# VH-VL binders against Putative metal-binding protein TM_0123, part 10

Target 1, 252 residues: Putative metal-binding protein TM_0123, of Thermotoga maritima (q9wxx7)
Amino acid sequence: NFGKTIVTTINPYYLIVSQLLGDTASVKLLVPPGANPHLFSLKPSDAKTLEEADLIVANGLGLEPYLEKYREKTVFVSDFIPALLLIDDNPHIWLDPFFLKYYIVPGLYQVLIEKFPEKQSEIKQKAEEIVSGLDTVIRDSFKALLPYTGKTVVMAHPSFTYFFKEFGLELITLSSGHEHSTSFSTIKEILRKKEQIVALFREPQQPAEILSSLEKELRMKSFVLDPLGVNGEKTIVELLRKNLSVIQEALK

## First folded at step 4 (VH-VL)

Design A31 (framework fv_guselkumab)
Fold by ESMFold2-Fast, scan of step 4:
Structure A31 (fold): chain C 252 residues (1-252), chain A 119 residues (1-119), chain B 111 residues (1-111)
Amino acid sequence: as target 1 above (252 residues)
Amino acid sequence: EVQLVQSGAEVKKPGESLKISCKGSGYSFTNYWIGWVRQMPGKGLEWMGIIDPSDSYTRYSPSFQGQVTISADKSISTAYLQWSSLKASDTAMYYCARLGYSYDYFDYWGQGTLVTVSS
Amino acid sequence: QSVLTQPPSVSGAPGQRVTISCTGSSSNIGAGYDVHWYQQLPGTAPKLLIYGNSNRPSGVPDRFSGSKSGTSASLAITGLQSEDEADYYCQSYDSSLSGYVFGGGTKLTVL
């Protein structure tokens, strides 16, 4: 592919941009889906990729501090979302299907048709396909999670905060680095709410033992939710559906 | 302002019981956890356990579970560390330290209680 | 054995820079838990020096700084002074133990 080059920082935006553009441009992924984006450091080859990019699509909210010198050609997806909807600057906005439908996909559509005005009709068609897919995810998520309204889910890392909030479940996490209680205060809160806890989740980037003490204490098995798409998912809708399937399995 | 004051040094024989104290002042005692840390002579710091004085909820390091008892009396802003039967290997400096509900570090430390167990 | 690994000793001359490493694993620092540092002067209780990887409490000079990357953290001391002679301990939380873990400690000698 010999056209413009678009670089996306994390896999969810790679999936969205690739679907919107098809063969229109070369789309590259900076952070592999198996790597932790919070701990990512640029290698010389990564810097070269960013330097040669015609457009960089990034999350924002502090996820990519290395993009400071590339600001003039970077679009931060978090800028599309009204600030009042953000929770404690939690950067995991791409896992909220309402954010995707109303802000992220429409915002990326506008950026890309400005870059490729000759492809406006094709990109519009692809955007409509993504939105249609998101509508079915939203519908099926409500069906699956309605019986669990007001229940509590525990994760080691707050990646699905926006998702669970949209469907009426509380998320408690063990991770520090957020505006939250100590590890022991969190464990104590979890045990106080043990009657309400319906599932324990961890991520592929986390060690299997991250929730082992809680699994033993609560006599529950943890399941793996994948915020970044490590299994070769082709679209953002597929990524969300695979996670919904795991959530349904965990809820029995 | 914020102070943690520990009880004085103790010299005991193996098999004896002991209870040492840590009194907090200058802050709301029930809004913070109190942790206990052991330092054997010439060695490093070992976390033993922690208590929430608001309801006496406790957590112990696996190495100290069943070896000691941590308790607190919130009416007098005092936490305790207790042994039912001391061993010579319990000879160490014992520190209490404060930990907030919103963080995982010890921001204020007591001066330490030296416990010597010998016959 | 210590869950967090520190060099047992480090030395430097007055005015120089020294770094103390703290190496953890996937269940603590590698899991994203913050690293905190304590200074213990001879014959005294430990004192909080750095919290939340890189923050200084009131009264700690800016020549003390902390950083974290992957499964490891570092404490840097610039402009070394004789009063900095002490033992330094890193501390984090370990999810597999459900508890706090300290490094083995590093004795800093100035001169």
Scores: ipSAE 0.269, ipTM 0.685, lowest interface PAE 4.2, mean pLDDT 90

Design A32 (from G4 with heavy chain L99M E101S Y102W S103G, light chain S96R; framework fv_guselkumab)
Fold by ESMFold2-Fast, scan of step 4:
Structure A32 (fold): chain C 252 residues (1-252), chain A 120 residues (1-120), chain B 111 residues (1-111)
Amino acid sequence: as target 1 above (252 residues)
Amino acid sequence: EVQLVQSGAEVKKPGESLKISCKGSGYSFTNYWIGWVRQMPGKGLEWMGIIDPSDSYTRYSPSFQGQVTISADKSISTAYLQWSSLKASDTAMYYCARMGSWGYDYFDYWGQGTLVTVSS
Amino acid sequence: QSVLTQPPSVSGAPGQRVTISCTGSSSNIGAGYDVHWYQQLPGTAPKLLIYGNSNRPSGVPDRFSGSKSGTSASLAITGLQSEDEADYYCQSYDSRLSGYVFGGGTKLTVL
């Protein structure tokens, strides 16, 4: 690396930026993949890391309120996405392979070649590799999920909302953002549609017991979807493929 | 600090209507169910029903369906329990309590209770 | 009658261990629904004592513990103190009734 440091807030962006840059710069991850980014609090060492960064890559949409004073050197990935495509300002944009292909990877590519113009051709090649991988994920996701078009999936937290919408599955979430309360209107909708519900999902960052009563009521097993890559995934494409395999297992 | 404050004791005659209240404070009122629990003198706890203050959706125990009405006004963080026509058998302590959703469906904070006495 | 059965009373001396049972059926505890416990001191509102079978809220002493097996649950109180004299209620969810159910209550007397 040439002494420049790039800080990424969450693991998916760490995976993307690391793949795009290779050995071109030091890339650091702020929020460990096992931590809930919605509840992350800066330690003094984290503040020092941000202060010393040459560039900060963040999600936006309220996920990183502590970055206000670092705004001048922060790129908010959500700014790459047309606002009309966002659902209720849901911040989980990195899990949508279409957002990744058309907005996030091209946007990060543009930012990084401006920072490292001498590496433009190398970074372009890496961006094209990611896009090619995303194309295979999109193709395989359509193939796997097309038979379930119009079916319902229940998630404890709305992290995969964009993903399931892209592939034609109806979504019901137990909470709106950070709220622990599941409304009776949501419970009523779940019970009314129980014949259409094909899978229940939770996340490693969520309490396991949050779905235990629903699993018993619906007589269904829940499966774990990993939005952040807690198992040492090396690329964003690998993260999406791991989650697709869990979805396919749940729909079996 | 989470707090549920209930209206004061009531003394009524059979056939009269009554509406008692439960006001929540110190938390987001629409993020929790409010349940109503009856305790007759010298008897145990009986679940009557619950309400989601966000949309006023209610669920009742079969024993209380049609006997009482549970409602809420989210603009003032208040839930209500109402009788159209009281009976002497309605004499009891009535508690409101806050409840979480699936996975957290237990009563974590309780009001102080409203004593309702129905006698001629 | 309550769908969850508790003994009407239990008694113990200071320093002793007492257990309070809560017996359900296949539609509630036996279906895997969690059991929660409430303590009601004389003249006061109930207070959450144990949630999710065995968890203690902040401020509840560790001498109170809960367990669950099959269609039944138990509340154990070790190192019994005079201040523990109260009514104790279990609570679960019943799928047949599609609603919440309380046990009949157990009066603990500290002799």
Scores: ipSAE 0.000, ipTM 0.432, lowest interface PAE 14.1, mean pLDDT 88

Design A33 (from G4 with heavy chain S54D, light chain A31S S96R Y100W; framework fv_guselkumab)
Fold by ESMFold2-Fast, scan of step 4:
Structure A33 (fold): chain C 252 residues (1-252), chain A 120 residues (1-120), chain B 111 residues (1-111)
Amino acid sequence: as target 1 above (252 residues)
Amino acid sequence: EVQLVQSGAEVKKPGESLKISCKGSGYSFTNYWIGWVRQMPGKGLEWMGIIDPDDSYTRYSPSFQGQVTISADKSISTAYLQWSSLKASDTAMYYCARLGEYSYDYFDYWGQGTLVTVSS
Amino acid sequence: QSVLTQPPSVSGAPGQRVTISCTGSSSNIGSGYDVHWYQQLPGTAPKLLIYGNSNRPSGVPDRFSGSKSGTSASLAITGLQSEDEADYYCQSYDSRLSGWVFGGGTKLTVL
């Protein structure tokens, strides 16, 4: 009996919740993985989906301003993470494998066993599978990135800030956050740190030309990192592994 | 109070060298970048390059790279634009302009312009 | 050639509203870079009119306003006056060129 519907806002949480619940409940994705969640506009059909939801799983940190009306049935994943670990208002917490292992997956596990206490053992097993996968990603990331400790990576948008910080790399971004506006001080900093820059990354939702001048100036090719899983990834671990592979390609 | 004052008009022949100036006053000269902008007679504005007077770091538009040299002397709050060998196609009004607040990346104060005429 | 495209001329009668467009591409306005506007009165240097898409410097009347959407920006002038006859230039930053770019300019005639 699928009497309960869980709505997740962005694809990474859809992947996690779907894996945790399996066949236990209906899980719906609000923002398609190919859409920019910072620019998402709520349609009438989306409003109906949210109104009918028994539980909404959202990121928080300003990513979903349209959820104020639904706050009573919304879990903001960012609330699981100690505030001192957050960098400014950067909402891209789902790309940090340590946040996923210690806060996000355990927090979602607790919420979901409250809704489905009869499935506690099954959900626990799935949570342990995700954590085991994350441990492998963390280990492989250390192997790949340890030689680049203290080096700089440039991205058009600060989606991998938490990830690169965990592995000792500095991230400089062309935008100060969600607006994609590039400040003069950022351009100045990139040009002055030219010798330390080891990779350039952009995202599928961004214009291809966003890094073209830096590619020419630094004599480097940019690569595409996918924060949302636009290629049909089935699990959060698969999403992180595909991104790690791109990072490894960029650094060779 | 902020003011950029440029050197006077120049009349030159092709092949001659030229150096024009832009003196800043009323602000901390080393805290702002200075840009140079060309306007050919009856035409629009073209960004040529910029300089950070604090360390003399320069950036040029691709169309002006190797065509001109931008420099600055922070001890006298002056930026310079220089040609080693002028061409008739260099005939234009040349403006210096201060790059404004870092967050907006715009030119907030402009010099009065230096008219450069190159003819045989 | 100009990286940002403006109409070469626009005209209006006193008291009317005119708009001047500025069309960019994915490497400049489309990448989120701000758009700034300059007014150049005949025989004078350009003067900053609008910065950061929509902000007015001290001394610029509220008849002048700016907006940005997608790969384009626009300057609106309401209550048109004869003193508004000038050339207007948009400006942004271009990531492909690693530099500042201007529109080709628009000559405003108040007939």
Scores: ipSAE 0.000, ipTM 0.423, lowest interface PAE 14.3, mean pLDDT 88

Design A34 (from G4 with heavy chain N31D S103D, light chain S26R S95T; framework fv_guselkumab)
Fold by ESMFold2-Fast, scan of step 4:
Structure A34 (fold): chain C 252 residues (1-252), chain A 120 residues (1-120), chain B 111 residues (1-111)
Amino acid sequence: as target 1 above (252 residues)
Amino acid sequence: EVQLVQSGAEVKKPGESLKISCKGSGYSFTDYWIGWVRQMPGKGLEWMGIIDPSDSYTRYSPSFQGQVTISADKSISTAYLQWSSLKASDTAMYYCARLGEYDYDYFDYWGQGTLVTVSS
Amino acid sequence: QSVLTQPPSVSGAPGQRVTISCTGSRSNIGAGYDVHWYQQLPGTAPKLLIYGNSNRPSGVPDRFSGSKSGTSASLAITGLQSEDEADYYCQSYDTSLSGYVFGGGTKLTVL
């Protein structure tokens, strides 16, 4: 049974594509939500899945170097976003609710109605439902974060850079990209700004100890932000809402 | 050529103060952090602390916080390690070392070492 | 006390291969921090041998190589030579201690 199969690389796109298509096609997730996509290596079974796919939905921006062989049937979601809105090589575009509303969901909608023209009306309705949900996330994020405009957040990894930028917060990260050695210049910058640091965050894929030195020095507890949806989230809106609730808890 | 040149060997008594030096040459001194590493006789390497010579910002290992002072004088490209009151347990070889490229925190060049002997 | 664990000694004959392990924990190597290696010849200061897990500085021959997996790292020396007789130290960053940590050192004896 090898009907039309859509493969998504990371869980946020699995959630979006699954919601858009419903029962229209088989949607498969390549990188488990508990795995670090920056460190993902293809297994033979993964290569088979990619070869059998009718369409691959990927992030782009260097997150999936193993897809070069499959580029002909791959849609890179980052191609939907105007290049001037992208920050360096930061690939975490799926966590920006404005990128989702204006570029990612509309872009995926267009790709999917071309694959399933007979389902255009159903897919359009689902896309509009997602966009409506994103509007409520944006509204509630502004309400929660406006009082913290100009404040600083520290993360071990720059996954929420686009999100915090949209709501006027600065993000400083301990990694120089791929979670290797921390610069003392970065630690010095964090401590220079200690009076404006309002939260420390880490991710489920990272060791609990990754922020231990800063927790001790700043006398702050770190909280877990989940960029990939490890707790069985069913939609992208639910994923963003769960993260917003953690951010609100951290800021109290 | 990059060089770190340390001051000569010291023989001291417990309770005495001491300041040893590490002079950098062949590079822009303020662009690189300088670390200090202790090696007790017949033992391994222990990181003590580090300084940014551009503004004298320091970080210390918890074991050495309050035990030593690290400082630098950028006008003469020299970093210092200082004790207000030496103990016999301070007897060791002391190395200064330059931190590497900004994106990787390793020690790329080392001084020749300063032997400090503290005895009655 | 060393936060990173190395075997105290390793030995081999000329031309053989030896490996030196460096075992850490979730607060250092397991937290994603890179591992660097230093060679200390008798009576000399340490010298950088490997940085960023597997990179060689200019002048270090390719018979020296490094790797990292999970909470551990390894230094491999192939084609062992008499001049390789030295102490070898691994180094990483420990987030719980807020600073750099060295392994206890491994004395390589060339038989």
Scores: ipSAE 0.018, ipTM 0.623, lowest interface PAE 7.5, mean pLDDT 89

Design A35 (from G4 with heavy chain Y57W Y104W, light chain G52D S96K; framework fv_guselkumab)
Fold by ESMFold2-Fast, scan of step 4:
Structure A35 (fold): chain C 252 residues (1-252), chain A 120 residues (1-120), chain B 111 residues (1-111)
Amino acid sequence: as target 1 above (252 residues)
Amino acid sequence: EVQLVQSGAEVKKPGESLKISCKGSGYSFTNYWIGWVRQMPGKGLEWMGIIDPSDSWTRYSPSFQGQVTISADKSISTAYLQWSSLKASDTAMYYCARLGEYSWDYFDYWGQGTLVTVSS
Amino acid sequence: QSVLTQPPSVSGAPGQRVTISCTGSSSNIGAGYDVHWYQQLPGTAPKLLIYDNSNRPSGVPDRFSGSKSGTSASLAITGLQSEDEADYYCQSYDSKLSGYVFGGGTKLTVL
């Protein structure tokens, strides 16, 4: 409305901020949902977008090193979350429905009403709508995952670590954590725990074959979890619900 | 270049203990698994077991579980195959081999072999 | 006793094509596990010839090729040379045994 532009770095924050503001401001997405945000390279047109932004909403935890120059107008969502709740600097905080409910949505609400005080009541209503949706996701996730407490799931990339931890499941990833490692130690860990493994997941940008050897060894099919919303999801609640449906399918 | 160099031939009597070695060079030893393969005279290849040198995790073929011990010393890039009490039926060529770069299921480089002869 | 079945011998003349079969079961090749091939020249250690069904390591000429279908795999050698006279072994993984399995080996004679 007031000609203000808000730039969000990744699609989950684009979905949240867009829902909170509606038509109040122009909301732009910096990193397309089909691109890997960990490997994103800033283009000249992206730099212009950041220069012209009135507010930048970013994840933090090292996901956006190119934002140091723009720190004074950037809100890092990870700053809303108590540091003791973070795991090994894992940046995938937007996939934890408890983090969304208690820290991320309330924090973004506070930032946005300070920027648009004349829209406080409308933004509050939208925030309450998101929180209500998150409550139903949390409830349904407990119902679906309670029987699998103490079990292990495997992913190629640790995007759902916070989510699975909230519901009592361990996540093992194919990521070696070391630049010169061949990831044999990770394969060994998976083989040691094979009787505890209940599902295999990959992401839309990953090759279908990335888990093929594990599918053979464990006699399991892999399923696709989507951390960024590549299929035109309109809200963060819709993104979480689609992923929960895939998890339920994988668990039988 | 990648090389696996095995210890020399051994001649033993039944009941004796033996430990043979396989030294890796030209690569990061702890990043690759080492397997042991037996070839009896005039016969085919038999997998015995594997070890991850980074933490000494091992897996054995059911036929060799309890018959041999596989170990490694990462400080000198060396894997070992050991018998507590040899039998005449242990007479064979023993190969060590490295598992492939991104796969845990094939052997990309092989040692030259250690001939073990067990006779009275 | 081998878990994977190979013919004990094959023969061909220089310049000819030969094929070596490797037959498995539902717990190994039939379960989708990849097949790898090793060449063993007389008096030497085995050498990796083909990995992951059809891939060649650096230095292996194009005349060696591999394929896999159902519970079986095959190694094809075209343009036979005298240097190809060797024993050839297929290898896969067996989920029932939870381990690596080799074929019995095929002796290739180049006449």
Scores: ipSAE 0.000, ipTM 0.428, lowest interface PAE 14.6, mean pLDDT 88

Design A36 (from G10 with light chain S27D S95D; framework fv_guselkumab)
Fold by ESMFold2-Fast, scan of step 4:
Structure A36 (fold): chain C 252 residues (1-252), chain A 124 residues (1-124), chain B 111 residues (1-111)
Amino acid sequence: as target 1 above (252 residues)
Amino acid sequence: EVQLVQSGAEVKKPGESLKISCKGSGYSFTSYWIGWVRQMPGKGLEWMGIIDPSDSYTRYSPSFQGQVTISADKSISTAYLQWSSLKASDTAMYYCARGDYYDSSGYLPYFDYWGQGTLVTVSS
Amino acid sequence: QSVLTQPPSVSGAPGQRVTISCTGSSDNIGAGYDVHWYQQLPGTAPKLLIYGNSNRPSGVPDRFSGSKSGTSASLAITGLQSEDEADYYCQSYDDSLSGYVFGGGTKLTVL
């Protein structure tokens, strides 16, 4: 069990699985946090890593199409979440602290204790630590965002859709994924809701030019939200807290 | 082909009401803005307002807010410009125009097709 | 007074280059808003000539070009022809007025 290798596709799951297992197993990250996971192309060395893995932890919802041939040893985190809670198959489920608390962390805990039954007590303690940290993020997010209930935020890419929805804000996005064209209906919606837009966000993994016209139209500065953890974050709770801090700065 | 056809010329007295029309054809009427532009005799162009025919959302120039009403009936692909009480100073050519966006513009619409204009004369 | 300032008239001879300026402020062109240009031939409705600072619609010849710098925009017409005699209007958005604004117009005379 101790000699097993677990491969995680994106950095948020690397952070969660690494925290749950500690020194129990080798945990590897497939897609670097600075890379766009929607545009990731599998290299020969990546294929070798996947072939040698004892378990692959992936998001699902179409984020990792290259994992079809590894389905037998892949757990798709999105399978832990009730389908009725998903919005238009938006894959950014790891940024919802309620999904993390009630579905993702418990689901990963269950998978990992089956792989490492001799470490069940240690893994359970680590899961409880993550959930406790998530409770503080939920509390602080509620306090920060309560005054903005019913308001709108705009992002270049819909990575924080689940997060903002949990706290009563609407998210409008300029693009659905990796393209940079904005639909006519989206432009009309932004113009209609101009007076209720309270913040503009972009991401390190997306082209910066997407928001330049909107910054001028709304006379607002945009801020950078990081869905993947490009700054050396060590836990999922730290990743969420750093993003909450940016959101609080934007809403001043 | 894309076409905007406006109603015919009008001669009115001060205090009378008036409603002029702009009918779109050759495109999805609810997918584009309709703007209204005034041109007084011998003068330049003035933007009056713009409407989204899909939900009748309107934006008015501050100079025309409360002076006119812009509306649309999407079932017959027609936009309207209306006065409750005309003034002699409303004498002008009135144009409707289709508003669209482009990939690199961000959010400022440009008016790509224009109606032929409706001449409104208000005199005692 | 217009929010966007254009010269009231310009003139040129056939084959020459003329330039029409559109001067705004930090609340419109200077804020980064796009500039569109319209041509109005005598007795006709305006026609879109340039959109988004420098883009030409289908059917507009390369002789017409647009540019934007700082708080101003410019329409250049090269190889001037008699058919170019018209009124030219710039348009942008003004965020202090929350509305679209037109320049006062420029009458181009081809001598």
Scores: ipSAE 0.000, ipTM 0.459, lowest interface PAE 13.2, mean pLDDT 87

